# VH-VL binders against q9h9l3: the designs that were tried, part 15

Target 1, 176 residues: q9h9l3
Amino acid sequence: PRKMVAIDCEMVGTGPKGHVSSLARCSIVNYNGDVLYDEYILPPCHIVDYRTRWSGIRKQHMVNATPFKIARGQILKILTGKIVVGHAIHNDFKALQYFHPKSLTRDTSHIPPLNRKADCPENATMSLKHLTKKLLNRDIQVGKSGHSSVEDAQATMELYKLVEVEWEEHLARNPP

## First folded at step 12 (VH-VL)

Design Ga10
Fold by OpenDDE, fold request of step 15:
Formats: C-alpha cells, structure tokens, sequence
Structure Ga10 (fold): chain C 176 residues (1-176), chain A 120 residues (1-120), chain B 111 residues (1-111)
C-alpha cells in the first residue's frame, strides 16, 4: 500500500487589503508523526497581513523563507504518489496550486466515521481543534502565539489513524 | 440560471493580442477555478490554463507561458484571457469552463466559446 | 499529440452498445487521477457527460457509463440513439506535465 503523509499549511494575507491567502508555512509528517518537511515560505506577493495570531507567522520568519516556487516543488515531490491526509485539505492544495488525486486524498473534516466517534453529526464539518480535543484529549492551537503547522499535521494524522481501517475499507468498496 | 457568457468573435493579425472575456452568473464566482480551453478548427480540446477568481492566482500550460495572461474582475464576475504574439495556429474557439477545486476537478460549466481568427 | 489516446472514430447502429477507450499513462490516469468525459455535439461547446470516472451529472441518461482501470478509462453507450452522434473527449490531469490533459477525441457516428 501507498505511504501516508499528513500536511498542514499556514497562510498570510496578501493583496491590496490582505484578503488573499498565501502560503507562508508548510509542514508534512509521516505516518509516525515524524517531520518530513517544515519550511517557512515566501509568497510571490507582498505580505500585507501576517495573521500572526492564527498563523504564527512573523516578519522575521520571512527573512530566510523559501521562495514559493521552490517550496512548491519540494512539497509536490513529497506528496506525489502518497496518500495525503489533511483537515480541510482543499485549502492546502489550493494554496499550493496543486491537484492531488481524490482517491489518494483523506480529508479529516469530511470523514463521517471520525465525526461519529467524536459524537458529532456525521455530515457536519468540525474543526481540527475540536476533534483533537474530543478524540485525542489534546489541546492544540492554544494561546495567542499562533498555530503550529507541525502540531496540526501530527494531530490530523493521529485522528485519521483512529478510523483508518474502517475508512480505507469503505473507500475500497466505494471508490471516490 | 447558471451560465458563462463569453465575448464575441475576434479577428486579429499575426503578432497582435486578443483578450476574451467570460462573465459568470448564477453562482459564486470565487468558489470555482476558471479554466480556459481552446479548440482549433477540426481539432481536439487543449487546456490553456486556469485562474483562481478568489486570489487572482494563475497557472498556465507550459506551451503558453509568457504569452497568456489571465485576469478577473470579481465585481462583475468576469474572467479574462489575453493571448499575445498571435500566430495563425492560435486560430481556435476559446472556451471558459468552470472547474471545481473542492469536491472535484471536472469542468461542469462551459461558455459557448469565442472564435479567434488569426490571419494575415 | 494528445496525451490521452482515444480511437478517432467509432460507429454503431441505433440500439447497439458502443465503447470508447481512453488510454493514459502512469503520470495521469495511472497516478490515480480521475477521468472525466465530455460530449460535444456538432457546433456546440463541450458538455460534461461523466465525472470522476463513473458518475453522471443530472440530465445524463443512465445508458452512458464510465469506468477506469489501471492506466485506461472507458465510456460505454448502450441503446445508442441518433442524438448521441457527437465527439467525445476524455480528460484527466498529468502531474508530470502539471496540466489538464484531454484525449484526442472520438467521433461517434450513428448508422
């Protein structure tokens, strides 16, 4: 079977009013939670809003940040051919301007068995923070210092592992 | 009434530029990528590139890099494709097509196409 | 020059079953990317016929079906009707080219 990785990205605001979400950090972990990739990324456009409270990104992080095009290449090389696990992962792929095969994508925000285990409606979209607290009894994204994409990616992988067997069997019977 | 309305046919000389518009209606313009696909007379479909109307981000086929520019005006839900340094083999019907990036990637909505003729 | 390979033409009599093949490679269909099919009637824009290998959009008759296996996909049309005469294109994504790719198209003639 294919190897699995989990991805989480942090975005900053670009554009005239900072409403454009641009990739500024990407973290990828393997099945065991080991960090395969964790880099600050320099957007192609001027950063207007670092969104530090949420993103954890500060101006100093951009000093030696990897240019987007280079980072994208590095990230895609890791993702290609893998089962990629993420939470609301379409946002990460969008930020990467990347298309991953649906059959190789696992979005923990849209896995009914996972929500069921968390005593949530199966068709609801729950936050990573909520699911992590409920199912892993762990607090993530705490404080005012911003998110840790590594922590979020690790949590995402751990959540998926809770339903991996059931979900993979489901997907085998019902290919997306 | 979900639809894409494209600008009218264009006739251009070699070396000129053409800008085709595609106005979206009936859906949230920024929730989908806008792809551009062309079809030369009697030929098949060829993908040109896409724009993300939300961010303005673009991605072009390598064949058109440096010669195509895609833009959008969100205030009027309109996407634009400009092709420069036109040559005879650019003669084609150019389609805009809506593409999902959240739940799938298929092009589920197409404009009627814009014929661009390049002739000396 | 099309990245995906389709037969240039197929034909069938009304009521018959026809199939259109779409052959890709390990960098597109074989990489797990879904295949979509489009129908293009003469003088019109392409229309989505099948998405994600085997799903039909609303309004598409169930006599149209799609399948995917390995590096290839197939469109099947049962109960062939005169109105099915059109060009059919398969589509996928190629990660090596970083491009959306189409088949060369298949002209279906209803005899």
Amino acid sequence: as target 1 above (176 residues)
Amino acid sequence: QVQLVQSGAEVKKPGASVKVSCKASGYTFTDYYMHWVRQAPGQGLEWVGWIDPDSGGTFYAQKFEGRVTMTRDTSISTAYMELSRLRSDDTAVYYCARGDYTYGYEFDLWGRGTLVTVSS
Amino acid sequence: QAVLTQPPSVSGAPGQRVTISCTGSSSNIGAGYDVHWYQQLPGTAPKLLIYDNSNRPSGVPDRFSGSKSGTSASLAITGLQAEDEADYYCQSYDYSLEAWVFGGGTQLTVL
Scores: ipSAE 0.936, ipTM 0.960, lowest interface PAE 0.5, mean pLDDT 96
Fold by ESMFold2, fold request of step 15:
Structure Ga10 (fold): chain C 176 residues (1-176), chain A 120 residues (1-120), chain B 111 residues (1-111)
Amino acid sequence: as target 1 above (176 residues)
Amino acid sequence: QVQLVQSGAEVKKPGASVKVSCKASGYTFTDYYMHWVRQAPGQGLEWVGWIDPDSGGTFYAQKFEGRVTMTRDTSISTAYMELSRLRSDDTAVYYCARGDYTYGYEFDLWGRGTLVTVSS
Amino acid sequence: QAVLTQPPSVSGAPGQRVTISCTGSSSNIGAGYDVHWYQQLPGTAPKLLIYDNSNRPSGVPDRFSGSKSGTSASLAITGLQAEDEADYYCQSYDYSLEAWVFGGGTQLTVL
């Protein structure tokens, strides 16, 4: 009954030594994989480490990036009231400075039936790349140019669909 | 006591360089950016740049790129700003100021300032 | 020239209310970055007066208040006292300049 979206974020390093992970890109897709939001986001502090090898974020992306406070407001309006699917989604919510209701949160890194389908240990924390290769026969996050948050969000939604019926029934019987 | 203690006033001739020091005490020096802000006599505040004392990384306002160098010595919790090829319009009080690393961009702790006078 | 625009001076009698405006643009205040205010007494370093638009550090009297709307901010001083005579600066961050930016300063005279 509730609409479902998938989210993925890319972070850059801010703060002392670039150790603070600050939001620099966010992509949100609907159930069918259509892009609802995809923006480069300018952190409110100077970027110390673009982390480009993993984030895909370069200085040129920041030229027209949406400032963090504006982007956060836009993103939270999209997420409000929806089931939000992500992979290790705690990191995305931390970067957004936001806590989505646990009952409306789905994390593909911690769904035992999904690991079981991938012939992986049921309680292991599996990477998105691993699960996507195993279950969708798709290579994501290829090369040194960094991750695409659109690609990753779409993969996350497709992975969840593989276990959606079983996992939603499980959660209905075992409310978080 | 949390404080920033700056070096004393300097008088320089045009074309010279000046190096101002700023010693932090009462807090963890490497946990905050150190900013430099100057104020010409009778005028407003002008941001010069920042240094991350932990990494030594710097960022300078465009106006000062090529003439300013910011450094630090973490063993004595001291930041430095050196301005080269001085000219008369560099006469100002130079402040160090502690900057917050989070979403507050305020400067919550200031040194007393170092007057640099450039005259022939 | 200052990136943020302030009136060069304001004045008021003891007990009155004065306001100091700070006008920015879409790349700073209008982008959602906070505004901070500093008081500078003659011959002294600036002191943080208001942070994050409206928050008052410990030790700052409650007659000082700040607000932000659109691309502008305002500092209000009620119950004006002789000790309030100082220069006041607003400050924000500008993402297009990638710089900390100040207003030109406002000299407050208590009459």
Scores: ipSAE 0.008, ipTM 0.505, lowest interface PAE 11.7, mean pLDDT 88
Fold by ESMFold2, look of step 14:
Structure Ga10 (fold): chain C 176 residues (1-176), chain A 120 residues (1-120), chain B 111 residues (1-111)
Amino acid sequence: as target 1 above (176 residues)
Amino acid sequence: QVQLVQSGAEVKKPGASVKVSCKASGYTFTDYYMHWVRQAPGQGLEWVGWIDPDSGGTFYAQKFEGRVTMTRDTSISTAYMELSRLRSDDTAVYYCARGDYTYGYEFDLWGRGTLVTVSS
Amino acid sequence: QAVLTQPPSVSGAPGQRVTISCTGSSSNIGAGYDVHWYQQLPGTAPKLLIYDNSNRPSGVPDRFSGSKSGTSASLAITGLQAEDEADYYCQSYDYSLEAWVFGGGTQLTVL
């Protein structure tokens, strides 16, 4: 049996005018929602824009943050060989500068059965906030203090569980 | 056998467009990213961008944004790169290369290249 | 102007050891990204020679080796042979450019 984890990342602005998105927090949870990894991560470049309204990252979080190189190694070790669940997960992999096997990747922003359960068009790209509210009766990403990557990873895993049997069977019949 | 077969050489005028093809065989086309890399005469390698053949998603190097379009046809396992508004400094050999995204970023399989000459 | 810096040429006599350096920055090799090496024989496409810093694909002789430290990588060729005369390129990923980047290439001449 394959092991499954869910991941979510928060990014800050680096580079000219803060336009580059760099990893500043990563959270990984197991199938039951237990936290396997949750670290603030120090980007190798100067942070220009903490993007706190969305990222939840503040300067004090960076004081003892794990350097990106070290954190990436720790994270990739956890992800290797596992089914990884995320929401718009290409952004998380881009921030990690990593490409996970498609056959082991599950993206809750692109699962037609999940959209159907939410009474949404099956091929629409739906936000994590919307799916979570509709299907789990939870409000996530509330207020102006930013997102929690732990909260978001846990929500993502719960959403996937709603369609796991159907979607895994679909993928077995239609390998990516 | 595992290989990438590219279309033949092209001669184009400045301002024209070129579309080069890359046919994959011997492996599952949609399991790997397809990258495009060019090499001007006597020069080094320059990454142009990638396409995910499964989703059709693309990512282009900033230098080529607005001039390059990468597409694919999964029914014939073929990737395409189109470069528009050609100028003389686009003269190069254009390679397709399969990108391994499992635990690495190496290009483990290359086409033979397509020479595109932009003259006069 | 290549993102990764390589010497433009190196040379060695048959049987010698040569090394080819690849110098990056904090946004690529220094960020922990793996380095890959390609050999390009005259008139041919590049071929993967070393991946993930130090691994050899099947069919590459063990006299080719790679290493990485800090912001730099190195390709070593021992027991130099005439067939090794080629161009060699290092490659990594650069997170600030959001791009795969190559070295400028090194022409190896076997004397």
Scores: ipSAE 0.007, ipTM 0.501, lowest interface PAE 12.0, mean pLDDT 88
Fold by ESMFold2, fold request of step 15:
Structure Ga10 (fold): chain C 176 residues (1-176), chain A 120 residues (1-120), chain B 111 residues (1-111)
Amino acid sequence: as target 1 above (176 residues)
Amino acid sequence: QVQLVQSGAEVKKPGASVKVSCKASGYTFTDYYMHWVRQAPGQGLEWVGWIDPDSGGTFYAQKFEGRVTMTRDTSISTAYMELSRLRSDDTAVYYCARGDYTYGYEFDLWGRGTLVTVSS
Amino acid sequence: QAVLTQPPSVSGAPGQRVTISCTGSSSNIGAGYDVHWYQQLPGTAPKLLIYDNSNRPSGVPDRFSGSKSGTSASLAITGLQAEDEADYYCQSYDYSLEAWVFGGGTQLTVL
C-alpha cells in the first residue's frame, strides 16, 4: 500500500534575464501510467522567458492557468506519503518549493542498475530521452515544439519499473 | 568567513510591526533557503517560515500565516522577516538560519538572533 | 506545543554516557524524514550537532552520535564534559503540518 507515482514538471524563466526556473506545468501519473494530475500553472512572478523550445509552454497556456499556490496544494496532497519517481527530480521539488522524504524519492537519473541496463556508465547522469530510447524503444521529446510532462512522467515510471525490484531491495538494505 | 549578521534588538508596542534583517556573507546567498526560527524567553525553538532567495518564493508556518512577510534583496545578500500586528507573546529572539538549497532540511548556519520585545 | 517529544532534562557525571530521546509520529520521523540535532549553549544561537540522523559536521567531536529507528531518534554523548552542559533540540519535517518541527528541548546538566 505505499503507493508510487511519477512526476514531471516544465519550467519557465523568471527573475533577472529569465534565469530563475519557475513552475509552469506539472503532470503526475500512477503506477499504470494513468494521469492523476496535469495542469498549467501560473507562476507568482512575471514570465521573462517561456523557454518554449524545451518547456512547451506558450503565452496562451498561462491565460487560465491555475495559480501557483493553489496548484502546489493540489500537487502536495497527491505526493504526500507516496514513493515519488522522477528524472533529476530535485529540480521538480525545488520548483514546487517542497521537500519530499529522501527514503520515498526515486531519481531515474541516478540509479546505477538502470544505467547498466542501458549499457551506460553506472555513475553517469543520463537524459530521460536517452534512457527511454535505449530501454523502451520509444522516442520522446521529439522536435522543438516542447516537451510533454505527461509523456515524460509516463516514461519515467516505465523506466523505474525495469529496476524496481532490485532497487527497492537495495534501498531497504542501504537506507538513504 | 561564512556568517549571518542580524539587525539589532527592537522594542515595539502591541499592534505595531517589526522588520528584522539577516545579511549573508562568505557564501552564495541564492544557493540556500533562509529560514526564520524564534525562541520565546525560557522556551524552545519554533519554526516561522522560509524564503528561497533565488525565486523569492516563501512558505510560512500556519500559526504565522497572514502576519509574517519574508522578503530579500539579492543585491546586498540580505533576507528580511516582517511580523505585523504584534502582541506580547511575540516577544522572542528571532534567528535566521541557512538551509540546504536542494533539501533545506538541516540548519547548518545561524545568525546570533534579534531580540524583539513587545510591551505596552 | 512541541511536535517532537524530548525529556525535559537529563544529567550525567563527567566521563559518563547520556542519551536524549526524540519521539515523533507517522507524519514526521515515521514518514521517513531525517532527524537533525542542535546544541544551544546558554546565551548563544543553536549550532548544528548531528544531521541526517547520524552524520557529524566538521568540528563536532566523535563522542556525539545519533540514530533513528521507527518513529524515534536518539542523541548519545559519551565521555561527558563540562562544556556539554547545554540545551539540545531534535528537528525534523512534518508533512501534515507542512512545517519544520522541533522537539521541546532537553537541558543537559553535567554533575
Scores: ipSAE 0.008, ipTM 0.621, lowest interface PAE 8.6, mean pLDDT 89

Design Ga10
Fold by OpenDDE, look of step 12:
Structure Ga10 (fold): chain C 176 residues (1-176), chain A 120 residues (1-120), chain B 111 residues (1-111)
Amino acid sequence: as target 1 above (176 residues)
Amino acid sequence: QVQLVQSGAEVKKPGASVKVSCKASGYTFTDYYMHWVRQAPGQGLEWVGWIDPDSGGTFYAQKFEGRVTMTRDTSISTAYMELSRLRSDDTAVYYCARGDYTYGYEFDLWGRGTLVTVSS
Amino acid sequence: QAVLTQPPSVSGAPGQRVTISCTGSSSNIGAGYDVHWYQQLPGTAPKLLIYDNSNRPSGVPDRFSGSKSGTSASLAITGLQAEDEADYYCQSYDYSLEAWVFGGGTQLTVL
């Protein structure tokens, strides 16, 4: 069986009006929640909006941040060949300019059994925060200090583990 | 209707540059990657690179790195591919193709192609 | 030369079944990347025929089908018709090259 990892990324705003989402932090944890990767990343373009209240990113974090190109290489090395779990994970892959096989991708924002377990509509897109509170009785992304990508990645993995058996069986019968 | 309209045929000398345009209509331009694929006469398809119209981010095949530049103008839903230092073996039909990302990776919409001829 | 290998040509009579193979490697099809197929009629741009290994876009007849196994994929055409005469290309992604890759193309002739 393939190894499984969970990923969560934080983005800052770049471009003329800061509307471009650029990778500024990436965290990857293994099946047990152990941190495999957690780095601040320097975007190739000037940061216009740190989006601190959401991203948790501050200017001081960029002082010794890993250049995007280098970080991307490190991250891809970890992800390649693994089942990658994430929430709205297409945003993370997009920020990484990366294509992961759909058959090896698990997006917790699009798992009907997970929503069902949380008493949510199966076809609705629920937030990671909501699912985590409902199913794990844990508060994440609290306060105004911004998100912790490590915390979010760990929560994502734990959520997936709740429905792993059922979902993997479903995928085996119905490949994406 | 959903379509990609490309600029007309080009004839260039070796060493020159060519810029091909691709105007999208009928869909949200920024929701899909725009890929560029070329096809030499009587040959197969070759991927050149993609641009994310939303961010302007690009990714090129190694073969074309340093010679190709992809840009976009979101105000007119148009993507551009510029290829410099042209050689005879750059003669090909160049296609723009819409590529899904969120739900798949296939190229589900193609332009009609732009013939670029490089000859002395 | 092409990263994915296809037979240069296949042929069949009207009404027959033909198959086109697409052979990749561990860094593309074998890595789990889906295979897409395109039909290119003479003098026209490629058209998406099969996506994600076996799905048909709207307007594509069910006599076209795709499958994937291991490092290879296959396109099957049943009830072959004269209008099916075209070039067919498979496509996938190669993580080692970080590139979208195509097969060399297969010319289908209807006899």
Scores: ipSAE 0.929, ipTM 0.957, lowest interface PAE 0.5, mean pLDDT 96
Fold by OpenDDE, fold request of step 15:
Structure Ga10 (fold): chain C 176 residues (1-176), chain A 120 residues (1-120), chain B 111 residues (1-111)
Amino acid sequence: as target 1 above (176 residues)
Amino acid sequence: QVQLVQSGAEVKKPGASVKVSCKASGYTFTDYYMHWVRQAPGQGLEWVGWIDPDSGGTFYAQKFEGRVTMTRDTSISTAYMELSRLRSDDTAVYYCARGDYTYGYEFDLWGRGTLVTVSS
Amino acid sequence: QAVLTQPPSVSGAPGQRVTISCTGSSSNIGAGYDVHWYQQLPGTAPKLLIYDNSNRPSGVPDRFSGSKSGTSASLAITGLQAEDEADYYCQSYDYSLEAWVFGGGTQLTVL
């Protein structure tokens, strides 16, 4: 039985016009929702757009932020060998320039039983906020202060736990 | 037609640099990573690195760090690989290959390769 | 020198079944990373043959099959045909090297 963690990342805009999404915060929680990692991360390139409304990242958070290379090493050490749960998780892995085994990845944005439980079309891509409200009766990403990656990671883990048994059995019968 | 068209063969002296191009067509250039793989004469495949055409982010094999530079021009859906300080053992056919990220990691589309010969 | 180990060559007569092994380690195949297979005909670029251990892209005959177990993978070819004569490469990812890795390649000869 492999250990399970959930991850959520916040990105800022770098490069010309701020169109490049760069990792600026990463949160990782364990199966119980305990925070294993939560750090602000300094991108290798100059930040052009903090995207604060969505990311929750402000300039002051970058003053003592962990350099990307160092943070990446810390994060990969946690993720390696684990079942990693996330929502639209490929965006997080992309930001980390990281490849996690598909067989050890759980993307709550692509779990038909989860959508079914939420009375949504099984093949639709639903937002984390919507699923959390429908299935956990909890409001996340409220207000204009930006997202909390810890809150989002915890919600993601809780959502997965609702369908864990069924989905793990499905994957066992139908390995990706 | 979905394809990758690479630049022509190159002949270089040791110590020189070479820049190979790879033009994508028939699909959205920024939806896939572009990998570079080389094959020395009579030898196997060796991964060089990848570039994310969307962000411009790159990741190189440790062996080539400091000597390879990958870039892209999204306006013409073209990826570039430049290898500097060439030596004889850099002689190889260099391939660009499309790598999925969202649905898988396999290299499902390959260019026809560019022969780079390094000789005195 | 290749991270993944393949036999240098295999051979078979038309109609026979041949298998090509691909042996990795705990940091690649054994870590759960999928194995992909490529066919390289003489004088051509590699072509994707099998992806995600056992899936065939469109156009690949069902006589080609792949499997994975533990730290190893295998490519099986049934009903061997003359046109199958080629080099075959397995591929995976190694997290310790942070690199995409290939096998050394296997030359298949049809007798």
Scores: ipSAE 0.936, ipTM 0.960, lowest interface PAE 0.5, mean pLDDT 96
Fold by OpenDDE, look of step 14:
Structure Ga10 (fold): chain C 176 residues (1-176), chain A 120 residues (1-120), chain B 111 residues (1-111)
Amino acid sequence: as target 1 above (176 residues)
Amino acid sequence: QVQLVQSGAEVKKPGASVKVSCKASGYTFTDYYMHWVRQAPGQGLEWVGWIDPDSGGTFYAQKFEGRVTMTRDTSISTAYMELSRLRSDDTAVYYCARGDYTYGYEFDLWGRGTLVTVSS
Amino acid sequence: QAVLTQPPSVSGAPGQRVTISCTGSSSNIGAGYDVHWYQQLPGTAPKLLIYDNSNRPSGVPDRFSGSKSGTSASLAITGLQAEDEADYYCQSYDYSLEAWVFGGGTQLTVL
């Protein structure tokens, strides 16, 4: 069986108007929730908007942040060959300029059995916060200090574990 | 209609540069990567690189690193590929192709191609 | 030279079944990356024929089918027709090269 990891990334705003989402933090946890990777990342372009309220990123976090290219290499090394779990994970991969095999990707924002378990429409896109509260009875992304990508990654993994057996069986019967 | 419209054929001398344009219509330009693929006469397809029209981020094949520059103008939904220091073996039809990153990676939309001829 | 290996040519008579193989490695198809197929009619741009190993875009007849196993993929064409004469390319992603990779292409001739 393949190893499984969960990933969550925080983005800041770059570009002329800060509308470009650039990777500024990445957290990766294993199946048990142990942190494998958690680094602040320095975007290649000037940060216009730290989006601190959501990202939790502050200017001080960028002082010793890992340059994007270096961080990307470290992250890819961890992800390669593994089943990667994330929430709306396409955004994380996009920020990483990375392509992970679809067959090895698990997006908790698109798992009907998970939504069903949470009494949500199966085809709806629910937030990580909502699912975590509903299914794990845990509050994440609280306060005004911004998100914790480690916390989010751990929550994502725990959510997936709730439906892992059912979903993996489904995927086996219905390979992409 | 969803389509990619590319600029016309180019004839260049060795050492020169060429810039090919690809205008997207019928869909949200920034929702897809724009790939560039070339095909030498009578040869197969070769991936050159991609640009993320949303961020402007690019990723080039190693073979073209340092010689290719991909840009975009979101205001007119147009992607550009510039290849410098042209050589005769750069003679090819250059295609832009739309690639998804959300639901799949396939290139589901192609331009008609732009012939670039490099000859002394 | 191509990262993915295809036979340079295949042929068949109308109505017959033909298959085109696409052989990759552990760093692309074998790594779990999906295989896509493109049809290129003479003098035209490639057209997506099969995506994600076995799915057909709208407008593609069901006589075209794709499969993937191990480090290889295959395109099958049943009920071969004259208009199927074209070049066919498989495509995947190679994580070691960090590149989208194509097969060398297969020229299909309808006899």
Scores: ipSAE 0.909, ipTM 0.945, lowest interface PAE 0.5, mean pLDDT 95
Fold by ESMFold2, fold request of step 15:
Structure Ga10 (fold): chain C 176 residues (1-176), chain A 120 residues (1-120), chain B 111 residues (1-111)
Amino acid sequence: as target 1 above (176 residues)
Amino acid sequence: QVQLVQSGAEVKKPGASVKVSCKASGYTFTDYYMHWVRQAPGQGLEWVGWIDPDSGGTFYAQKFEGRVTMTRDTSISTAYMELSRLRSDDTAVYYCARGDYTYGYEFDLWGRGTLVTVSS
Amino acid sequence: QAVLTQPPSVSGAPGQRVTISCTGSSSNIGAGYDVHWYQQLPGTAPKLLIYDNSNRPSGVPDRFSGSKSGTSASLAITGLQAEDEADYYCQSYDYSLEAWVFGGGTQLTVL
């Protein structure tokens, strides 16, 4: 069986009026939740809006941050050949300027069995915070200091494990 | 010196098998994937597959599935590609190339190629 | 048929600028995968010329440059020299084929 990792990214605003989302932090954990990667990343363009309330990114984090091109290479090396789990993972791949094979991608924001376990409509898009509280009895993204991408990646992996057997079987019967 | 040294040219009949070797030197063999790429005479480049020398894991292009086997011997830093049930259209130069694990990563080091000629 | 489309040949006089196009699709370049370029001199193995769309390895002159936009990429060579006569290949990854894919190659002639 292929190895599995979970990823979470934080973005800042670049481009005109800070409306472009650019990668500024990435965390990757293994199946057991051990951290494989956690770096602040310097976007190639000037940061217009740190988005700190949500991203947790501050100017001080950028002082020694890894340049985007280098960080992208390190991150993609870890993802190669693995099942990658995320929450609304399209946004993470967009920020990485990357597309992971559909057959190796798992998105906890779009797994009907997970919604059923949370007593939510199967097709509803549920937040990571809500699912984590409901199904794991944990509070993540607490306070005004922004999200922790390590916490979010760990929570995402634990959520997937709740439905892993059922969902992997479903995907085997219904190849993407 | 960082290099990939390949085995010599081979002449085979249709239906036979060929095994090409690629010895790495000057770098840590198990830190990189080894890719195989072929080029028919006067033609372009065609990717065959990769092997991870660390784990021994492989991935083959669909066209070659069932006919190609990639192996390695880490004690001598050598990768191998075996192609079976050879046809005339398998005549090509077979290159080994070093790449990273990342999807879409470049091939920054190439062997000189091994000509395999399939003719009766 | 190559997955990525390149012109079969291009030519230019010494000192001129030439470009070589590489056209892909939504399953490769358009999916965000990087484009790499290789130079192959007659009778030799390919050599990495440009990686990650626009980066030059050590030893490659700055008159070689690359770019990517949408589903296409381009290699530009300025100050064309006789030693630039070679075949040039673009390369990317295709998620539908689950494969590294090359262009068909472009033969550059210096007139």
Scores: ipSAE 0.006, ipTM 0.524, lowest interface PAE 13.2, mean pLDDT 88

